# Ledger of designs, part 20: VHH binders against q9vxt7

Target 1, 187 residues: q9vxt7
Amino acid sequence: MPRPVLLIHGGAGDISDSRIAGKFAGIKQALRSAWGLLSPDNGSGGGSALDAVEAAVRSMELDENFNAGYGSCLNTSGQVELEASLMEGRDLRAGCITLLRDVMHPITVARRLMEKQRHTFLGGAAAQELALATGSERLQPGALVTEGARLTLKEFEDQVAQGKDPFFARTELTDDKPVPKTDPSGE
Key: E = the ipSAE of ESMFold2; O = the ipSAE of OpenDDE; V2 = 0.75 times the mean of E and O plus 0.25 times the DockQ between their complexes.

## First folded at step 13 (VHH)

Design h03 (framework vhh_7mjh_2; at its last look DockQ between E and O 0.02; V2 from the best seeds 0.00; counts 0 for: pae E 16.8 > 2, grease 25.1 > 24.2, placed apart)
Fold by ESMFold2, look of step 13:
Structure h03 (fold): chain B 187 residues (1-187), chain A 124 residues (1-124)
Amino acid sequence: as target 1 above (187 residues)
Amino acid sequence: EVQLVESGGGLVQPGGSLRLSCAASGFTFDDYAMSWVRQAPGKGLEWIGYIYWGGSTSYNPSLKSLVTISRDNSKNTLYLQMNSLRAEDTATYYCAKYTYELSGDTIEYTFDYWGQGTTVTVSS
């Protein structure tokens, strides 16, 4: 059997020095959450790559050090908008979720979409309906917002109000002087 | 400044119906879930239900058959329709905007803004 490989990327953009250790620890935790599902030693005959990928991303969605789920970047209205996608390589099935709100694990909703096979891409109210109908907990608005994310949004708004270019700015606050947080991809 | 103003309370007979309104201002109403909460005289707060920005609702199971929450995002207004009212439904009814606190997988829901309340009295 081919040797299993699991790679985790924590996101693009500048990482402030204060965040580096937390992001490394978060990547390690995500690896620990997922790697056992690939191991033959667990007595279950191993898990699927889908199970491992989902577990890793769920770990990162709970971790405020990543721009996923809890503590992720806020839109201009101060809200968390959730996106996730999942693809398997055998048949290239995919599930893509956007504009989801108040669900802890959008990656699990993306997997459910892929497994239903009715649509590849779903957003907004339809994604919300799928999440709730398939067992996701309905969180209260703001449940995914952290103080750090609020402060980052305030710095972004301050830079825009001063006429500074919001693109190519750092995505996280620095230790001494905030810089704009910019997400040009809309992730 | 966030403001929530309830209206529509009053005296109603048992078995009657009443619709309460909550006018919201000072925030982007259609980006937030809203709730109704009530407090009977001398009692604690009782959650009635939530309504999400798209209109999906979740209710206190004990009240689910008696109440309907709706919203009109174009008017920044939250509604509570109550039917088949009983004497125990006598209470002050509050419109609430939520915030929350998350620790790991645990979600704590709190109210960051309240209205003044509107009083409903169910009496023959």
Scores: ipSAE 0.000, ipTM 0.123, lowest interface PAE 16.8, mean pLDDT 75
Fold by OpenDDE, look of step 13:
Structure h03 (fold): chain B 187 residues (1-187), chain A 124 residues (1-124)
Amino acid sequence: as target 1 above (187 residues)
Amino acid sequence: EVQLVESGGGLVQPGGSLRLSCAASGFTFDDYAMSWVRQAPGKGLEWIGYIYWGGSTSYNPSLKSLVTISRDNSKNTLYLQMNSLRAEDTATYYCAKYTYELSGDTIEYTFDYWGQGTTVTVSS
């Protein structure tokens, strides 16, 4: 049986040198989280590729360095609107979520949508309803907003105020910020 | 405090079916893979199967045809459906919460919590 291949990409933004270490650390954590499900040597290696991918993304959703999930980029109103998508390549199934709020793991919601096979794409209130109805916890408003994300938004606003093209605005912080050691959901 | 409480065990005749439940509390249920394990009298612990966050399952090959694991995240409940029960399926059944530890470049899965167990007796 061929050895499984796991590939993770941590983003392609304007990442400063000071943030590289955190990115790599986060990628490694995601890889470790996922690989354990794939590797038979770990005693529990019976997980599927989907499980592994979901595990990896869930790990990344907790890591501010990836500005998805906890520490997501903010909209112009200073709010987190979450997106996630998951695809299964064998049968070309997909689940897509947009405009989800105050949920820790949008990738899991996307997974649920994909498996339900009723819809491919849900957004806003419908996505929220799916998330909560299928067991996601509603977080306190703003729980996913980080100071880093606020600063990034402020920088964006400042650039716009200066007449700069917002299309090329930075979405990555230039200053090194530590990743929280605790799950913002309380775990 | 993490709690896992199994229920649904009892006496069943050979060929019968039984559904076990595990009520979870004290943690975000949706964040963890869950497992069923059993221990027959005088035997060691046997893993029945796993269910991951999104509902995908993995089973002990020796038991795959007889068991189905499912979960309802909205109810924080884990289930084990067992069909065509045999005398050798007599055991105490436990639900277990998965966790993992990093050891160098490897990951080790373990169970950090499990319930008190529910006993299933298959007898004519």
Scores: ipSAE 0.000, ipTM 0.187, lowest interface PAE 14.8, mean pLDDT 86
ESMFold2 (binder alone), look of step 13: mean pLDDT 78; pTM 0.758

Design h04 (framework vhh_7sr4_2; at its last look DockQ between E and O 0.06; V2 from the best seeds 0.00; counts 0 for: pae E 16.4 > 2, placed apart)
Fold by OpenDDE, look of step 13:
Structure h04 (fold): chain B 187 residues (1-187), chain A 128 residues (1-128)
Amino acid sequence: as target 1 above (187 residues)
Amino acid sequence: EVKLVESGGGLVQPGGSLRLSCAASGFTFDDYAMGWYRQTPGKQRDLVADIYWGGSTTYGDSVKGRFTISRDNTKNTVYLQMNSLKPEDTAVYYCAKYTIEVTRSGDTTEIEYTFDYWGQGTQVTVSS
């Protein structure tokens, strides 16, 4: 079998220098998590491309540096609304989740949706029901909210209060913003 | 407080099997890669197997095909199934919690997987 290729993108926002190290660490962790499933030489067995991709994204969903799970950007109400999508290229299958709350791994829910082959896109209460019915743990409300995300929202609110165009607001913390060091998800 | 507690070690005959367990506490278990290492007196601690967040695994060359690492996130436990044990597998086996360190100096970025916590170890002895 040809050697697989794994490519991970860690975001395209206005990333401050202070966040670079964390993002690199997170990408490396995601790569390692996924690659072990793909590499026949590693002895870990025959994971599929889907398994590897899911593993990578699950890793990233735990890392607030990627704002895609724990530490997600907040809505204007200060809540985490999760999105995830997964596509399989061979058979052109897809699963998409939106407005999911208090679930650690939206990508897994997206995977489950894709495999059910009933819907391609599911959101809100229906997505929540799917998640819980298929084995996702319901987290405590607000469990995915981080101090960093709260600060980012506050900054946005402050900018709006100043009459600045909110369309240019940052979704990433700036260098002058405190980053929690005690959050294990940031490692 | 991070705590790792190994169990399951013991004396077995060559060709036998053991299953080690490492119970973890004091941190968000799901967020971290876990590993098993082994050490004999006077020698360095060597990787036996590690398992990452997504379930991907790495094995030391000498144990590939015989050992299997797994994790149960619901129990905060990492396991090492050891089959076809050999006398050379005799060692103290340690459970490890991984972390990632990234350092940057100028244009150079160094990313390293490291371990920040170890269990007390459990003795595995393979002998006739």
Scores: ipSAE 0.022, ipTM 0.454, lowest interface PAE 3.9, mean pLDDT 86
Fold by ESMFold2, look of step 13:
Structure h04 (fold): chain B 187 residues (1-187), chain A 128 residues (1-128)
Amino acid sequence: as target 1 above (187 residues)
Amino acid sequence: EVKLVESGGGLVQPGGSLRLSCAASGFTFDDYAMGWYRQTPGKQRDLVADIYWGGSTTYGDSVKGRFTISRDNTKNTVYLQMNSLKPEDTAVYYCAKYTIEVTRSGDTTEIEYTFDYWGQGTQVTVSS
């Protein structure tokens, strides 16, 4: 009996104690979204590993506790820029997307790129065209920006203005400045 | 002590139905995904169906649309309703419990699903 394994890594960095519970819950939700899509190999080919990986990442892209999609870090212009990549193990085919904007699930666009097999890496306007032509919804500008991400950018800018090395600026707020969570659904 | 007890197997004609039950004890049932697997002599166990905490389900290709897995968390029991049975469904059916392993290393967290317990099995025979 094959033993499928799903491992989710929520990112590196210095995570405050107050945010650990949210990241745990988010990782468990991503696992729940993905695990049910795994199938043992019954002789028809591989299981739905790509489906499971895509589902796990889509869950994290909706979760403001992760630096992916909704609530991810902002560039210095205060905007969300999206990246995702996906690779299959059999033939090492890959789809890599960068500089995508206003799309909820860049991982799905990366999968579509991989399956089209014209390019392995696509960015900017070309990635945007692929996303929309293959059915991704265009979000309103700013729909992926959260209050927490804005406050984090402001703190980064304040540290730079004080002469601190920007490499050591935090990407999350400290425990003594909690940020209310927001929900992309408008709830 | 984890204990899984299957019941409800038997002999049935093609096209018939059976309902399997798996009574679970020795762990917090609500926290674990549960499943049914089957094995014919000389072959490896095949997935029949899994059911997760919130009720989401998966099915093996050969049983989709004919079998339904369900769970009753108040009775610590998982069920498999088997309809439109075929001779190819003849097998020993096993209940399984999945384990979640959570590992933390610094600021990273890893979660792994593994099988760790099986019941004794219940025989289902579908003969013309």
Scores: ipSAE 0.000, ipTM 0.133, lowest interface PAE 16.4, mean pLDDT 75
ESMFold2 (binder alone), look of step 13: mean pLDDT 76; pTM 0.734

Design h05 (framework vhh_7sr4_2; at its last look DockQ between E and O 0.01; V2 from the best seeds 0.00; counts 0 for: pae E 4.3 > 2, unsure alone 60.1 < 65, placed apart)
Fold by OpenDDE, look of step 13:
Structure h05 (fold): chain B 187 residues (1-187), chain A 128 residues (1-128)
Amino acid sequence: as target 1 above (187 residues)
Amino acid sequence: EVKLVESGGGLVQPGGSLRLSCAASGFTFDDYAMGWYRQTPGKQRDLVADIYSGGSTKYGDSVKGRFTISRDNTKNTVYLQMNSLKPEDTAVYYCAKYTIAVERSGSTTAIAYTFDYWGQGTQVTVSS
């Protein structure tokens, strides 16, 4: 069997130098989480590619450096609306979740959807129902909102208030900017 | 003080080309969308083209494929390349600076682009 290949992308954007180290650390953690399942060289290498990918994304969903899951970008109402998608190439399956709220690992919900093979895409209440019915814990409202995300939204709102074009608003917080006292995020 | 100064207008034959320029000052040019509009006497001012801060563009239906809007942030200038000009393109062309209007309804926020400053305009006449 050929050696498996695992590729992880940690996002793109106007990322400040100060944030690079954190992102790399997070990517490495995600890789370690996934590779432990794939590697035949260690005693735990019994996982599938799907298991590995899910593990990697679950790791990233916990890391604010990736503004998904915990620390997700906020909508204009200051809320986290989670998205995740998973695709499997062998059998050409897919599961997609959108507008999911207050769940730690939307990627797992996406996988569950994919495996049910009833729908490819669920959103909102339907996604929520699937998540909870299949074992996901409902978090407290706002549990996934971080201060960084609030600041990003605030920056966006400030840009809008100034009449500036928000079409290409940044999604990455920079350490070089003063911390706003009020919390709006933009996307 | 915001200032927009158009140039490049004139008389041209059908099928000809013109390049309009709008020199902007008095604001952080890079952060704002810019637009070109045109107006004939007694008619409303219509969108010709606009360009956002990131470079995305929108065109009026009548000029698609013939006109190109661009911007040079180093010069605080927005351009309108007009090719294959037609008599119906005859108008006063105005440069516009955009601003953002925010509308809130409950938990929903809508963002709209609107103009807030205009240049004095430059006459474009297409005639044989």
Scores: ipSAE 0.062, ipTM 0.542, lowest interface PAE 1.8, mean pLDDT 87
Fold by ESMFold2, look of step 13:
Structure h05 (fold): chain B 187 residues (1-187), chain A 128 residues (1-128)
Amino acid sequence: as target 1 above (187 residues)
Amino acid sequence: EVKLVESGGGLVQPGGSLRLSCAASGFTFDDYAMGWYRQTPGKQRDLVADIYSGGSTKYGDSVKGRFTISRDNTKNTVYLQMNSLKPEDTAVYYCAKYTIAVERSGSTTAIAYTFDYWGQGTQVTVSS
């Protein structure tokens, strides 16, 4: 196992046949974005496991096929709420961000939290303050919301209004309900 | 703070021998795989050898039979004995520590396992 290994998991949930190709392509893109940072062929003094996994996760946060960042699932108010976390093996340092909004890369904010070492877990207004103070751009409200995510929330709300169990509701639309392909992978 | 300090490099004639040492600190040495990589300027780094925490070893094809990696857990040191040196072995040799990183965003997870902490390197030059 000492040779470099990079593993990427795009999340669980129901995946329609029409979405499989997009999720697969997205995983390949994330691998391409990250692998050179682990590979000894980059010509630098070395890579970083943290840098590689951050690059992979940032690629998936931009990719509407995943439930991370752009196109992720909406809360009950129709908004994208972001969460990210990381851990590294040197000193078992960690960072966890939740309830972050309108920032493209929550994983980078989580890394900044870990590196400052004041707190391990931060959310809401404090997480927003950290993100902006450390260089994240505040996106326009709604910039991370896709029409596919809106339709998925609508379907969930319709099922709840009909008395169906919300704990088992689907997090993405089926192929029987056409939607613009802007949904990330489920969960 | 993890520190890896290589030593033992130098100039040697073809057919000669060198022994590299890597002094490690800042982590529980016994728990981690260690390794040696080498790099010629302008080229990619190549795996030379690794050694698991239990003592088993693996070698790159170009050095098998000529180089021996070992570790002394009481001294937190990994060694590379290099015999029958060739001009092609000329490179900067780096000691490396294995590491892991895990990141999650939303439902997405990435995990990396690699030799990610490196020393400053020691130059080995094999020439007439």
Scores: ipSAE 0.157, ipTM 0.607, lowest interface PAE 4.3, mean pLDDT 79
ESMFold2 (binder alone), look of step 13: mean pLDDT 75; pTM 0.739

Design h06 (framework vhh_5c3l_4; at its last look DockQ between E and O 0.02; V2 from the best seeds 0.00; counts 0 for: pae O 13.8 > 2, placed apart)
Fold by ESMFold2, look of step 13:
Parts: C-alpha cells; structure tokens; sequence
Structure h06 (fold): chain B 187 residues (1-187), chain A 125 residues (1-125)
C-alpha cells in the first residue's frame, strides 16, 4: 500500500537571509500539525488528506513568517486581503476564496465552500458572509497586520513616491535592510 | 429539471426504525450538500440533518442526535436517513433538500434550492 506524503512549499520569491531560519521552523511546525492526520491504516480517500492540508495551511496562516493570514502583505490602504484555495484530486473539486478580510483561517472558508458546492469561486462581500455564516470569527480590524508588514508597505510607498522601480522579488523586510516590492497583489 | 423523490416512510410503533431514501436527478448530485428537513403537523420546517457533498461532514438537530444517521451514496445519486428509536415527536413529513449558496447583490443566502414531495413518517401506538 503506498505511504502518504505531505509536501509544503512556503511561497515564491526571494527570502531574506535573516528570515530563513524562521521559515524553516514554520514549515516544520506545519508538518508537525498536519502529519498525524495522515493515516494509511484508515484507507479512506480524500478526507485525511484534506484534513492534513487544511491543518498545515492553518499553521502557516498563524505564522508571521509566511505571506498567509497573520503578517501577510498589505494592500495600499494598509489592510490584509486574504485568499485561499483547496482542491481534492480524486474528483477535482475545489473551493476558492479571495478578497476576504478579518478572519484568521481563509483556508477553512475555502474548504467550507468546497463542501457546500463543488466548484465555486467567491470573493469580497460574498466570501465574507460565507465565512461568518459558517462559523468563522470576525477579527478586529487590523488584527492580522504586523509591524513588519507596515514597514514593508511604507518602504514600497516611499520608493514609488520617489519614482523608483521597486524590487518585486521580496515580499518581506529583512531585519536590517528592507526590500520594499511587497504589493500583496502577488508579490 | 432538478428532481428529488423521497421514499421509505410509513407507520411505526415507538422505538421502531425506518430508513428513508431520496433519489436525486437533474443535477450533479455530488457537487452539493444535502439535507433532511421535516414538518410536524401545525409546525414549520425543521432541519433534521445536513451532509457535505462528499459525506465527510454531518450535522444533526439536538432532538435526533444519537438516533438518526444521514448518509449518501454518490454513485447512486441517493441520500439516506436511518431513523432509530423513533418517538411520537418524530411524526412529520420528511423532505430531502438540496442546499445552494446564492448571491443577491451584496448578500449571500443559504437556501434549500429544491424540495421533493416528502414522505410521511408516523410514530404511534
């Protein structure tokens, strides 16, 4: 019988030297939180893999070292905009959420959507209402914003105001020398 | 287009069991969560149980927990409700319902999009 495999990728783009150890620790924590949910003894398809993937992503959403949830990049209004998607491979069912705000775990909202309708994409107010109606807590505005994310946005805004071409390869500040191409819209 | 057909109801004494079935057609059954709802005489609709599209998550009204079990067979497009330890208070018309997320302007609504004709369950001595 094939043994289950769990693989975690922490995102594209350059990682500053000063944050490498934090990202490794965060990936290890995500693996620890998820691995126990995979069981070859149960043999049922889909359910345990979905549980493990959700648990791993929830761990990363709590971890400021990742561009997911708490401490993720800010839009130009200084707000965290959240998205998540989840797909299961057996039947290619998916739930996709974008432009969600003030909930801790967008991956869980994406799963709830997938469980209610096989293929639906929700964003903005609709995604927000789904999150709250299905049990997500509404966080205080700004609860997901970190000082590091604010500083990254400020440096980006300063470079744009000076007519400079900001670097897009880094999404987070170094401890010493922030690189401000951090726009949440993908970089 | 969407069709739901309930069966398996009947007359039963208290403490008895029944198994309800709902045959579904006209939509991709395994794309949607499903529910059993009931209407007791002179009362409104009560959601008895919900099941996710995959069958991996279920919920139950407090009044039926431990006695009723919802299940689905996506290969047969069929929803089931196993009802054990039936009580006179379970007397109702039972409906199979398809759950849908709908958007109206800026408002999201969770509606039971379709409902079959129902099947009568009567628990009486």
Amino acid sequence: as target 1 above (187 residues)
Amino acid sequence: QVQLQESGGGLVQPGGSLRLSCAASGFTFDDYAMSWVRQAPGKGLEVVSDISWSGGSTTYADSVKGRFTISRDNAKNTLYLQMNSLKPEDTAVYYCAKYTIEVSGDTIEYTFDYRGPGTQVTVSS
Scores: ipSAE 0.000, ipTM 0.203, lowest interface PAE 13.0, mean pLDDT 77
Fold by OpenDDE, look of step 13:
Structure h06 (fold): chain B 187 residues (1-187), chain A 125 residues (1-125)
Amino acid sequence: as target 1 above (187 residues)
Amino acid sequence: QVQLQESGGGLVQPGGSLRLSCAASGFTFDDYAMSWVRQAPGKGLEVVSDISWSGGSTTYADSVKGRFTISRDNAKNTLYLQMNSLKPEDTAVYYCAKYTIEVSGDTIEYTFDYRGPGTQVTVSS
């Protein structure tokens, strides 16, 4: 029986040395949350690849080190607009969510969209409606905004003010090491 | 700290049923896939069943397929195992288990980082 492969990527931004340990720990935690379902060596096939991937991403959505979910990069208005996409390769299905707000796990919403097989891409109010109608909890406004994200936005604004090319602005936290947040949604 | 506590075990006749429960605490329960494992006398640990974080996917050992059902209530931080049509060969200590992995260089291995103390299931005439 072929061994499954679970690959997690924790970002490719300008990551400072001080943040490497946190990201690595977060990746391991994501793997821990997923790998049990894919364990081939103990007689258990576990869950599906989709379940494993979703579990891994949900873990990362709780970890500010990955700036997807809690601690997401902010828009110019200082707000979190969430994106997530999920694809399965067997039947080439996909679900994509954009401009989702105040929901802890956009990846789950993306999966729900994919499984509904009506739309591939949903955004804004429609995405919000899907999320809530399918069981996601609406968080308090700003619940996903972190101080690190605010600082990152401020740095961006400062760079722009200085006439620097904003296309090369940093999206990763600097020396600040935030602690991952527990899932407040209960989802 | 992570805690898992199994309950519901006991003595049953062949063909009988039991429902095991596992109370979880000390971690975000619905972030993790969970498993039931068992150890029969003189045998090693056997994975009985796995369930994804949401319960959307389950798997079973061939020996228990069609007889056992794993489920979870994330709101209650509880894992369940419904065992029907029990056989003498199902006699074992049953554990609730949480998977983790270990990374050493390029090697990835799985292990159970936490298990409960177990609950005894005995199927006998």
Scores: ipSAE 0.000, ipTM 0.195, lowest interface PAE 13.8, mean pLDDT 86
ESMFold2 (binder alone), look of step 13: mean pLDDT 79; pTM 0.769

## First folded at step 15 (VHH)

Design i01 (framework vhh_7sr4_2; at its last look DockQ between E and O 0.03; V2 from the best seeds 0.00; counts 0 for: pae E 13.5 > 2, placed apart)
Fold by OpenDDE, look of step 15:
Structure i01 (fold): chain B 187 residues (1-187), chain A 128 residues (1-128)
Amino acid sequence: as target 1 above (187 residues)
Amino acid sequence: EVKLVESGGGLVQPGGSLRLSCAASGFTFSDYAMGWYRQTPGKQRDLVADIYWGGSTKYGDSVKGRFTISRDNTKNTVYLQMNSLKPEDTAVYYCAKYTIEITRSGSKTEIKYTFDYWGQGTQVTVSS
């Protein structure tokens, strides 16, 4: 059996050097989570590529170092609107979710959509209904909002108030902390 | 117990080459960044080269283009290929294991790399 290949990308935004270490660690954790399902050596290697990919993204959705779930960028109203997409190459299937709110793992919802094979793309109320009807827990409003995300939005608002470019916003905050030694491959 | 054992040092003429090895044990080698440092008596230990989990490398300015750091995770070994050696490269070379420090501030998690273990060092002498 050919050895599987797992590739993860942790973002390409305006990422400060101080945040690289966290992203790298998060990527490694995601890889470990996914690889555990793929590797026959761990005895639990009965997982599919889809299982592995979902596991990796679920890990990232819990990590504030990424903008995929907890710690997502906010809309102009200060709300988290989640997106996720999943594709499978063997059978050419896809599931896409947008404008999902208060759900921990939008990637799982995307997978559920894909597996139903009725729709490729759902958003808003329809996505919400799917999520809840298929077992996702509804979080308390604002549960996915982090302080970093609030500050980022505030920074954007200040930028606009100053008459600067309203079409550009940073997705991550910079901090004044010393830059740790990090592996750039975590990006 | 973490153990780092350097080897490959010795006396070499200017322009010569050496290959240092550091055999590591007592930890999951593939999870950690490794590094080579060098020190002369009375001076600070300086970075020669380091290599991270993903294979990214960093070199001291004085050794760029001449030295190459690599790792073999199957052998738990980090290497330093030293070419075009100069008298200025004379030093005790130390293998280092990096470690991860996790700090929490509220809901924010920060991770830093720091040093925790050193080998005993191997002497490299470049002299005509």
Scores: ipSAE 0.000, ipTM 0.242, lowest interface PAE 11.6, mean pLDDT 86
Fold by ESMFold2, look of step 15:
Structure i01 (fold): chain B 187 residues (1-187), chain A 128 residues (1-128)
Amino acid sequence: as target 1 above (187 residues)
Amino acid sequence: EVKLVESGGGLVQPGGSLRLSCAASGFTFSDYAMGWYRQTPGKQRDLVADIYWGGSTKYGDSVKGRFTISRDNTKNTVYLQMNSLKPEDTAVYYCAKYTIEITRSGSKTEIKYTFDYWGQGTQVTVSS
């Protein structure tokens, strides 16, 4: 009999020492939110893998330590643009959402898309319409923006203005608290 | 305004059944986990069951196999089917919505999930 397993993986970039504790605490919270949905700990049923994955990602979307939902990196206009995708292994259905704005949980919108149609990708106005039509709350503009993300964007812009290679610009601050930069080369 | 209205409680013999309903309004029902909690006088509220936005459920140990939580997103209603009731199930049963708590301190904003909305409760009494 297969036992459930849940794996949570953060982004691919390097993590500074000052950010490690927050990211690991966030991963643990996501596991706590999701694990009970996987365990068959009642006699009439248990959670599904889709429910567990969605719960884990919703936890990360609320956690400013991750580039998802609240605390996402900002585009060059200082706005959060949301993306999420989800795939299930039983029938290989998928839902993919991009360029969504001002909703708290893009992963739930991706799941709604997957359940409505198989192998469907939506973005922009179509994704926004789906989110609102299926009951997502429209947040006030800027509700998902954090001060850390604003400072990170400013640091990136300063480095580009000074001729730094954008590939090596930081996507996260190196300390727990945002520190204003006056020199794009950083410290 | 968030409003949760429980109904379906009453007096029932041991071994009997009841079905509780919770009508919800004032929020986007399908985006939130919902739960049933119960409270005996003088004690803290205990989890009976919760149900997530995708339909998955979790139950308290003492009710597993006897109680079933369900939701109808088209009617903004969560249900608790209670079978094989025992005297120890006697309590006030509360429907609960979890919510997002947003706090700001200096330049930092924190968002947390928490259960902090409850209805008025419905009394369930299991006795001979």
Scores: ipSAE 0.000, ipTM 0.196, lowest interface PAE 13.5, mean pLDDT 76
ESMFold2 (binder alone), look of step 15: mean pLDDT 78; pTM 0.748

